# VH-VL binders against Photosynthetic apparatus regulatory protein RegA (regA): the designs that were tried, part 15

Target 1, 184 residues: Photosynthetic apparatus regulatory protein RegA (regA), of Cereibacter sphaeroides (q53228)
Amino acid sequence: MAEDLVFELGADRSLLLVDDDEPFLKRLAKAMEKRGFVLETAQSVAEGKAIAQARPPAYAVVDLRLEDGNGLDVVEVLRERRPDCRIVVLTGYGAIATAVAAVKIGATDYLSKPADANEVTHALLAKGESLPPPPENPMSADRVRWEHIQRIYEMCDRNVSETARRLNMHRRTLQRILAKRSPR
Key: E = the ipSAE of ESMFold2; O = the ipSAE of OpenDDE; V2 = 0.75 times the mean of E and O plus 0.25 times the DockQ between their complexes.

## First folded at step 16 (VH-VL; framework fv_teclistamab)

Design z2 (from v1 with heavy chain S52D; at its last look DockQ between E and O 0.36; V2 from the best seeds 0.00; counts 0 for: pae O 2.4 > 2)
Fold by OpenDDE, look of step 16:
Structure z2 (fold): chain C 184 residues (1-184), chain A 121 residues (1-121), chain B 108 residues (1-108)
Amino acid sequence: as target 1 above (184 residues)
Amino acid sequence: QLQLQESGPGLVKPSETLSLTCTVSGGSISSSNYYWGWIRQPPGKGLEWIGDIYYEGDTYYNPSLKSRVTISVDTSKNQFSLKLSSVTAADTAVYYCARELWLGDYYMDVWGQGTLVTVSS
Amino acid sequence: SYVLTQPPSVSVAPGQTARITCGGNNIGSKSVHWYQQPPGQAPVVVVYDDSDRPSGIPERFSGSNSGNTATLTISRVEAGDEAVYYCQVWDSSSDHVVFGGGTKLTVL
């Protein structure tokens, strides 16, 4: 799986992570390194902007809520310095509007926290938002359920908390389901 | 620096309810990256996960204890609590609260010092 | 329920290398975390996500995970390393945090 992910990465594997939660940032960074990215990390808007300006990366993950300001400022610098940068913004449940704004200004996608390394990687590398067509063969009950959950997830703009609420299930349960491959 | 501190009675009678509170300082419990868990350790024995809670109120319990366990969170006080009902001598343990870092799975990156709770008549 | 198996004790001389194993069915497909618990103290994470170290943990501590066995390796063991070590995983199928039984490391 790791080899496949590396193949999906472009020639430039540089990734900037911006988050003021140090333990989370470090864990995510290491996870992304294992997936083939070359990491730089920033713990503030100021630091994120500085790195973005000096060495514009091919990929970026930016938390919108930072102690010293709004991660959108980092997104703006990235878009100016490297328009082809694939940017994923991370947001809490209460900042969906900001996340939408980020996408409008050039972010590739947004994820609601908590998000795992697989979700982040998928968002960074995703080509288009088109859901795969339903299989021609009758789907198993499990597959139908999985597909339904995926649809609701997309309708909720990939907000796990909102999706969980709508599906009347625990967030962790939903996270487990979303992290799994589609059932056969 | 984030710190967790357990508080509550060190002695509980059989059949009563064990109640503990974990106070979080140096950071907010209302973080989207973490769960807040309880772990216990009977004297001379290993660690047992009791359950955890998300700041939005979602709870997850060890199935072996689920019927007796209630975990709650008070974001205004930056605290989360454990209630264990119908206690017996088997519930005598050091009880730890911990912060669980989530990124696809869970580990406890910050622990309280633990508090001994003895169940005795 | 998912079960983690650790040896109850490991003994090592100072300066030598200690290896503590954690067995589990297909544990190599999980993320394994290790905790150090000195006597009378709370556990502290020393290795997370199989092989990563938190800040402040010496490089002497390392981890590996493959197949059915995860291993915590402590090189150049010191007297201060004497503690009980626990492996831990999250089992996605049962949604449980699972600890091993713990291994007491004695420094001779």
Scores: ipSAE 0.129, ipTM 0.727, lowest interface PAE 2.4, mean pLDDT 89
Fold by ESMFold2, look of step 16:
Structure z2 (fold): chain C 184 residues (1-184), chain A 121 residues (1-121), chain B 108 residues (1-108)
Amino acid sequence: as target 1 above (184 residues)
Amino acid sequence: QLQLQESGPGLVKPSETLSLTCTVSGGSISSSNYYWGWIRQPPGKGLEWIGDIYYEGDTYYNPSLKSRVTISVDTSKNQFSLKLSSVTAADTAVYYCARELWLGDYYMDVWGQGTLVTVSS
Amino acid sequence: SYVLTQPPSVSVAPGQTARITCGGNNIGSKSVHWYQQPPGQAPVVVVYDDSDRPSGIPERFSGSNSGNTATLTISRVEAGDEAVYYCQVWDSSSDHVVFGGGTKLTVL
């Protein structure tokens, strides 16, 4: 099935995983090793940045909400130290605006939790996507629309009523949209 | 560290609704990597998955029980609950709550102690 | 829906190797998880994702999964390993959990 798909890896198979949820991190690390990656793991922003500076990987998966800060700081170091690093960010509820910011800093893509190891692999290895440092890749119309809604939401300091007014939609409609995963 | 504790009546009359609560301590139920599940085990029998819930409210139920089961979550109390309607003696079991670690499928990495519910007049 | 089949019991002498099977159609394409349930206690996961061990589970517990059979192997069996063992998968077609019927391991 789809979970057993093996994509062709590049010559450098190094992968950095950054997540402070230790059971999840361990499970994901072993799943990615089985897929041919060579893993390093970090449980904090500080640890992730240190590895990215010392041994910048070919691939990275970064959770944006960590106990010591924002995973965006790791994404930034990765892009600076290795411009061709393929970076996937993971988001949970309440971190959607940060995921959009991560793409603009140069993350390759973002995925909503709960995560699927096959989806993570596909996102890291997606063929035909460019890896420029600036986030100027064309996005689908659905993703552009979603990002606009998220930007307005954050501009309104996450005030649902004010956001709904600016977007000319009912509060309950906006709440339903905000609960959905980012469209691909 | 994280612990689960089932609570609720140990005796339920036939045709009534079985209601249980699982209290999560040492961690948050609002965790994006996990589902929160109910499993039961009739005395001397095997494990039967009842269903689970994601903290945002998405539910999944065993098809054999689906018509009688409701699982809900209260993030403000760090709890999730089970209601099983129209119970009979066949619903007598030890009921467990569990944390389910997801990565495209899941396993139960933390279990509650279990609570016996007897359906009897 | 998807069905898992386990033998009802397995008996083994102390110090020997126990092998507990979990049969399912094309189970090798699924991730198989194993739980130990000592008498009167809640289950504890001993192997996940076919062959991985949580922290605190001794290396005597191992697993494999291919074709139509997953196997939990317990080497150098001790009296304390006496329990019921369950295999479990998640059925992606119906989004629900399936347990095997359980295998009682007796150490004689």
Scores: ipSAE 0.728, ipTM 0.894, lowest interface PAE 1.1, mean pLDDT 85
ESMFold2 (binder alone), look of step 16: mean pLDDT 94; pTM 0.957

Design z3 (from v1 with heavy chain S52E, light chain S92D; at its last look DockQ between E and O 0.49; V2 from the best seeds 0.00; counts 0 for: pae E 8.7 > 2)
Fold by OpenDDE, look of step 16:
Structure z3 (fold): chain C 184 residues (1-184), chain A 121 residues (1-121), chain B 108 residues (1-108)
Amino acid sequence: as target 1 above (184 residues)
Amino acid sequence: QLQLQESGPGLVKPSETLSLTCTVSGGSISSSNYYWGWIRQPPGKGLEWIGEIYYEGDTYYNPSLKSRVTISVDTSKNQFSLKLSSVTAADTAVYYCARELWLGDYYMDVWGQGTLVTVSS
Amino acid sequence: SYVLTQPPSVSVAPGQTARITCGGNNIGSKSVHWYQQPPGQAPVVVVYDDSDRPSGIPERFSGSNSGNTATLTISRVEAGDEAVYYCQVWDDSSDHVVFGGGTKLTVL
């Protein structure tokens, strides 16, 4: 799986991670390095902008909520310095408005926190909005369930907590389901 | 640096309610990246997961303890608490609070020092 | 209920390699985490997500997971490595954090 992910990476594997949660940042960085990315990390908007200006990366993951400001400011710098940068924004708000704003300013995608390395990688490397494949007939019960969960997830603006509550599921169980590939 | 500290009475009588508080310092409990958990360890025995809470208030409990356990969070005090009702000698243990980090799965990346709670008449 | 099985004890001479196993049905499909608990201390994560290592944990600690067995490997064992080690997983079927019984590592 790691080899497949590396193959999907372009010639430039540079990745900027911006998050003020240091332990999270470090762990995510390590996970992304294992996936073939070349990492730089920032713990503030100021630091993120500085790195983006000096060395515009091919990929970026930016927390929108930072102690010193809004991660959108980093996104703006990235879009200015490197228009082809694939940017994934992380948001704790799960709000459509924030996601829309991020996309409008040039983000490739957004993820609600918490997000794992697989989700981040998928979002960074995804070519456009991949619609779920049409249901194969006959669909397995698991496939039907999975698709239902995905639809609810989208209806909840990709808010894991809200989705879990709506589905009356444990949040971490839902997270694990969402992190897995579509069942056959 | 994030630190967790358990506090509460070290002695509880049978049938009473065990109450502990975990104080979080060096970081906010109001983070979407973490769960906040309780784990206990009877003397000379292994670890047992009690339950966890998300900062939004969502709780998840060990099925074996669910009927007796209540976990709560106070974001204003940067604390989360454990209540275990109807205690018996079997509930004597070192109780740990821990932060659970999500990165593909949850694991306890920061632990308190633990506090011994003895159930005795 | 999902059960994790660990040997109660493992002994190793200093400088040698210790291997602590954690058995579980199809555990290879789960994420396994390992904790070190020195005597009288709180547990500390030494390996997470099967094989990832936290910052500050020596490279001597490594993990693997496949089939029905996860393994914590401690190379070049030191006296300070003497502790009880616990494996841990999440069980989706019961929505339960499950710990192994723990393995006491003795450095001879």
Scores: ipSAE 0.660, ipTM 0.906, lowest interface PAE 0.8, mean pLDDT 91
Fold by ESMFold2, look of step 16:
Structure z3 (fold): chain C 184 residues (1-184), chain A 121 residues (1-121), chain B 108 residues (1-108)
Amino acid sequence: as target 1 above (184 residues)
Amino acid sequence: QLQLQESGPGLVKPSETLSLTCTVSGGSISSSNYYWGWIRQPPGKGLEWIGEIYYEGDTYYNPSLKSRVTISVDTSKNQFSLKLSSVTAADTAVYYCARELWLGDYYMDVWGQGTLVTVSS
Amino acid sequence: SYVLTQPPSVSVAPGQTARITCGGNNIGSKSVHWYQQPPGQAPVVVVYDDSDRPSGIPERFSGSNSGNTATLTISRVEAGDEAVYYCQVWDDSSDHVVFGGGTKLTVL
């Protein structure tokens, strides 16, 4: 897919991905490598904690639901070992309370699954985004639609599937729109 | 490891409803990372995507078929199904089910073996 | 709506390189996936996201995507590579999967 954003990585580009879905993990790792990150992967809480302790990364993406436990344990180790680590948690629908808890213990942000690599990269590099700025052209139909979509997305706790259902649009179309910057 | 298997009648009369089921084994249909899709191929011709379903029930259909297509899922049986109404000879095809891996854009990473459905009297 | 064009056939001698093209307006901005369909069998993905290979696909299969053309390249072609090859994208404007028409690869 076309990418509308310029991604600015820090000097340390290390990224730990923790997810027990191996096909998904391999594909996300490859996509993040293309975006300039240097990857390590873990398929379990135990493996994720071990890597976080031995080689704490600059960035991490952690799935909260893992076969051997809760990804929050990995988030906690990451924050303890590297306070400036940018941590994004991935959550399925219905786990919003756990995602909020992850932010309270030090995760930088959370995303609902499914999430694409552009969304993950944006979340890792974001600086606690506030509401989007006012449109440059408030009368633009594209700008008004984009603003409406952003508001509904936040109302749904950034759950892409729920947002797409409320907007009566395909999930993929919504994700493409969410990855773009505000229309001119 | 994950396998898909189509099942259903191989012969359907014109004007009736074609009905197929895809059984998922070696993995769960209830995954936030995947769609479950149907694709068909008339004999000697190319592939045509029919539609897809997310395990929560969200469906998306090829606009050319949408008025006649229903896709459903039964997570307790690890299955999803296709119904195509008002069939004609033009609906004769090999029907495939597939797992669609989504990461920014999706592709079919696992296919069933396909089942020929013939529409004739 | 979005149209992918593939040549109907490509012939190549064993040991040589086959190139199968998939044309589309600004296809370089899309993720292109390639499927191999041997005679009488289901398709199998051989390249995804333009240039990535699934586990078990030989390195002699490669892909590229730029401008208006995506290309599947098969180096050192073997008789076992004889199949129909399809490219595929997602059509954002109509929210559905689009396949190319398929290219029959014949190994002389």
Scores: ipSAE 0.011, ipTM 0.635, lowest interface PAE 8.7, mean pLDDT 83
ESMFold2 (binder alone), look of step 16: mean pLDDT 94; pTM 0.958

Design z4 (from v1 with light chain S92D; at its last look DockQ between E and O 0.45; V2 from the best seeds 0.70)
Fold by ESMFold2, look of step 16:
Structure z4 (fold): chain C 184 residues (1-184), chain A 121 residues (1-121), chain B 108 residues (1-108)
Amino acid sequence: as target 1 above (184 residues)
Amino acid sequence: QLQLQESGPGLVKPSETLSLTCTVSGGSISSSNYYWGWIRQPPGKGLEWIGSIYYEGDTYYNPSLKSRVTISVDTSKNQFSLKLSSVTAADTAVYYCARELWLGDYYMDVWGQGTLVTVSS
Amino acid sequence: SYVLTQPPSVSVAPGQTARITCGGNNIGSKSVHWYQQPPGQAPVVVVYDDSDRPSGIPERFSGSNSGNTATLTISRVEAGDEAVYYCQVWDDSSDHVVFGGGTKLTVL
């Protein structure tokens, strides 16, 4: 499972989650606590901005659409208050333009909903994109398939839903494949 | 306050198609963190998951029922539906709809009250 | 396909602790969710992700999951806890939901 990945949290493990979906926010917060983060949560743009100003976190996950406005306003405050904050935005099958706008104003990365806690952790801790390692044995069918999936994923700007459609597979199946490392 | 309500005929003839609708109120079916599912329970028996749908149309189906099941969503009506074809007495059950909260897997965090569908005659 | 095994029934005296088990091969690597179904009613989730409680569920309900066994624990049981309890997982290998067969809790 992807939870076997080795990532290092920074010395500051603070994480702000901003999402007005209370059941989702609670479930994600508990999942991220189990992964070593120290959580604060906000259910609105206003609350998110207040926390970002008072206690700027090392990490943030921000839903773009909130009842009281646009989550990009929280991203702007986070970047201003803490230039090295790692910020991941969540989009509901969002357009590339929405994701590009988030990155242009300071988000580190973006993810399409429905989200997986492993995807969120990977996005918060990943250092850019990497090609899969070369196989240690002659190419197997599994290795060829995995490499093809990685290429299409990058072609789709890491949009899981679009990648799944182009690969003619269910989104859930692709998410599981992307959460794993290359086969041996 | 999100609520789910099943509706449809309570009696279906053998070999016909069972058709149910779930109406979502107090919230939107176009919710990116959730799937929408059907679960059934024959009288005195356990729960059996039928399948689930995401509001943009992606589906999962129970492999044992997949050849007879269609689940669909109508976001403009805030509803999703179940069709189960070629029914027999074994399909007599209470049918529940549910909201399924996703984070890499899902659980049913809100359930409808259930509706009994009897396959008879 | 993946199978979850529950005892058909558990009896406990009022005020005591009930433990309901859910067995499965390497179930400790899965997230286990638990539902309470009172007689004639729809199920209600009481524990999710092995050990977390939804809002409004009393702290008397708790859960654990390791190895081949997940356990729902209900401390200081009350007559109102009489219900059938189901465990549930997601089977990654075939992308479907699996329920246990249910355990009837009797408080006598």
Scores: ipSAE 0.780, ipTM 0.905, lowest interface PAE 0.8, mean pLDDT 86
Fold by OpenDDE, look of step 16:
Structure z4 (fold): chain C 184 residues (1-184), chain A 121 residues (1-121), chain B 108 residues (1-108)
Amino acid sequence: as target 1 above (184 residues)
Amino acid sequence: QLQLQESGPGLVKPSETLSLTCTVSGGSISSSNYYWGWIRQPPGKGLEWIGSIYYEGDTYYNPSLKSRVTISVDTSKNQFSLKLSSVTAADTAVYYCARELWLGDYYMDVWGQGTLVTVSS
Amino acid sequence: SYVLTQPPSVSVAPGQTARITCGGNNIGSKSVHWYQQPPGQAPVVVVYDDSDRPSGIPERFSGSNSGNTATLTISRVEAGDEAVYYCQVWDDSSDHVVFGGGTKLTVL
């Protein structure tokens, strides 16, 4: 499985991780290294920007909430220095709004925390998600379900745990659903 | 440096409810990277996971204890608590609170010192 | 329920290598974590994610995991390494943290 992942990474396997939580950063970094990425880490917006500017990587994982500022600033630098960089933003705050903003400015995808290394890897390697065309036809059952989940999520003040409880689903399942774009 | 400290009565009568609180200092309980767990250890025995809670309120419980266990979090006080109802002598143990680092699974990277709770009449 | 099996005790002479095993069905597909618990103290993680080591833990501590057995290896054992060691996994099927029974390491 690791060999297959390496093949999918291409020639440039450079990955920048930006997170101010050192234990988490270290754990994630090692996990990603095991998956074939060549890691560089930053613990602040300032450090992330500096690395992005000096050595723009092929891949990046950026926490949006950092002690010294907003991870979006790192995303902006990455997009300027390397437009083909695949950027995944991590957010602990179910801020779909923030995630959407990140995607608008050039992030490839977003994941809500907590996320695992497989989810991160999948998001990094996912082929360009074409925005689903506006539904010409009545909403599919899946879309109705998705919208319902989104509504409940908003009603719960974007509390994933409370939402999961109300929907009688596993929190991780809900996170995966919330992390995905609207189904066709 | 993050520190965890257990507090509560060291003695509980049978059939009563064991109540403990873990106070977190040197860091916020409202972190998206961590769960907060309770683990116990009967005297001379091994470790037993009781349950864990996310700062948003999501909980996981040991199936063997689920019916008696309630874990809660108070973000305003930077604390989380354990309630274990209908205790018996079998619930006598050192109780630890711990921070659980999440990345698809858990390991406990920071532990409290533990507090002995004895169930006795 | 998922079960982890450890030997109850292991004895080694100072300077030698101790190996503590943790058995579990297809444990090689899981992430195994190891804790050291000195007498009268709280546990401390010494190895996580099979083979990763926290800062401050000596290089003498290493881990491996394959098949049905995970192993904690302690090289150049010191008197201070005497403790009970626990392996731990997360069981996705039951959303359960599982500990092994613990292995008492005695330094002779």
Scores: ipSAE 0.776, ipTM 0.913, lowest interface PAE 0.7, mean pLDDT 91
ESMFold2 (binder alone), look of step 16: mean pLDDT 94; pTM 0.956

Design z5 (from j3 with heavy chain S52E; at its last look DockQ between E and O 0.16; V2 from the best seeds 0.00; counts 0 for: pae E 5.6 > 2, placed apart)
Fold by ESMFold2, look of step 16:
Structure z5 (fold): chain C 184 residues (1-184), chain A 121 residues (1-121), chain B 108 residues (1-108)
Amino acid sequence: as target 1 above (184 residues)
Amino acid sequence: QLQLQESGPGLVKPSETLSLTCTVSGGSISSSNYYWGWIRQPPGKGLEWIGEIYYEGSTYYNPSLKSRVTISVDTSKNQFSLKLSSVTAADTAVYYCARELWLGDYYMDVWGQGTLVTVSS
Amino acid sequence: SYVLTQPPSVSVAPGQTARITCGGNNIGSKSVHWYQQPPGQAPVVVVYDDSDRPSGIPERFSGSNSGNTATLTISRVEAGDEAVYYCQVWDSSSDHVVFGGGTKLTVL
């Protein structure tokens, strides 16, 4: 495993994973355990909310499309129950608007699938570093939205605070997007 | 439990188009966690990856077949399809559809039972 | 254009340990997956991501990967393990699934 990374987790290593796909969820849970997290998993919005209420985690990875609803409801409970929870939203194609909404309600970041466990861990632990790169095969909507953000930034004369205000976006999220380097 | 089933003609004439459909049951083809692939195996030979499709339509093809291959997805029918044009006897093989989990670096975690397609006059 | 090399065959007595190799340049930096294909049947994944087993695969199937060689190890081999075994990687440079040529395991 030449590319396994050593990560510096905080004292609370709890991580909630929410995805309705059991094989994917089990695989991601094992990969994140190898990286030092202590896992709980949920396969539904209802289950995710229940865990977030009862045992609010330090970290969470939430899929937005679930059989019983939208993962945003879990993000809202997580932010409500534990304001310092680091929340990464995993999004598939066709969920771009809800990914932006997740950031607006306080998700720490979002990643487009496919995203490997190192990318997920980096996103959970990022402290002002650049955001993960766009997925190699993003939907056109993902790319268009990223380009729109860059355009508004330029219109605001590269003023991060004003750009974040116009986008109704968390300042730190915008800073990470703007620090992103051109893809190769 | 998710299952894959190949369907289509078992006999195709040379120069025609081989057309197969894979029907997904017990799960959704629209899952963001998976690619949907086609693999073939000529009698007595090894596995040859043909290509794959993500539910939004992005495709990847084996370079050796790319000029003759089209893979498509129909999410409303929970199906994906293979078309291979201008077939010859060399295209005689068992054709498998498979689900590919991209997490863990792209492996096929569910396979169809396979269908033999013979190219003959 | 990434190439995986497997021995064409391996023979082992029942109860012994079989080792099937998969060679590739710097394969240790890749995740290697292994498929079992019994005669006349579809392949089934027995090891993924070098060393992990799907539910339902006995613990006597294991894998390792370092340097230029990945290895599938089957301990306490049974007659039912007779199959062709394929290794597989994803080659991110060409966005291409690559299979090895297969190894026929014969149980004597």
Scores: ipSAE 0.163, ipTM 0.653, lowest interface PAE 5.6, mean pLDDT 83
Fold by OpenDDE, look of step 16:
Structure z5 (fold): chain C 184 residues (1-184), chain A 121 residues (1-121), chain B 108 residues (1-108)
Amino acid sequence: as target 1 above (184 residues)
Amino acid sequence: QLQLQESGPGLVKPSETLSLTCTVSGGSISSSNYYWGWIRQPPGKGLEWIGEIYYEGSTYYNPSLKSRVTISVDTSKNQFSLKLSSVTAADTAVYYCARELWLGDYYMDVWGQGTLVTVSS
Amino acid sequence: SYVLTQPPSVSVAPGQTARITCGGNNIGSKSVHWYQQPPGQAPVVVVYDDSDRPSGIPERFSGSNSGNTATLTISRVEAGDEAVYYCQVWDSSSDHVVFGGGTKLTVL
């Protein structure tokens, strides 16, 4: 599996991780290294931007909520310096709107926290826009939420427990939501 | 540096409710990168996971204790708490609070020092 | 429920290598974490995600995980390494944090 992942990474395996939580950042970095990425890490928007400007990576994982600012600023620099950069943004459940904004400005995909290294890797290596094109008509907040939940559910191989953790939801709540029709 | 400290009564009578609080210092409990958990250890025995809570209030409990366990979080006080109802002598243990770091998997990277709770009449 | 099995005790002479095993069904597909608990103290993580070490943990501590067995290896064992060691996993199917029974390491 690791060999297959390396093949999918291509010649440039450079990955920038931006997160102000050091223990988390270190854990993620090591996990991604095991998957064949060559890592650089940043713990701030300022540092992330500096690295992005100096050495634009092939891949990036950016937390949108940073102590010194918004990770979107790093995303913007990445898109300017390397338009082909595969960018995945990480966000808390409450910041889905921001994540959608990130995708609009050039992020490849977004993941809600918590997310594992496999999900991150999959998102980075996914061919094409894994997100559906923005609807012509603004979706209701409920629809956006529902679609997000469905997406995560599928990503978790339809494991309710795993999905509930990923979405910071009670399993019962999730089950109720999954049993309902798509909101308009 | 993040530190966790357990507090509460060291003695509880049978059938009463054990109540403990974990105070987090050197960092915010309102982090999306961590769960906050309780683990106990009966004297001379191994570790048992009790449950955990996310900063937004989502809880997960050990099924063996679920009916008696309530974990809550107070972000304003940077604390989370454990309540265990209908205690018996079997609930005598050192109780630890811990921070759980996730990446699709969970381990406790920071522990409190633990507090002994004895259930006795 | 998912079960982790550890030997109750392991003894080793100073300077030698200790190996503590943690058995579980297809544990190699999980991430295994190891904790050291000295007498009268709280547990401390010494290995996480099978083989990674936290900052401050000596290189003498290493981990491996494959098949049905995870192993904590402590090289050049010192007297200060005497403790109870616990393996731990998170079982996604049951949504449980699971600890092994613990292994008491005695330094002879």
Scores: ipSAE 0.438, ipTM 0.770, lowest interface PAE 1.1, mean pLDDT 90
ESMFold2 (binder alone), look of step 16: mean pLDDT 94; pTM 0.956

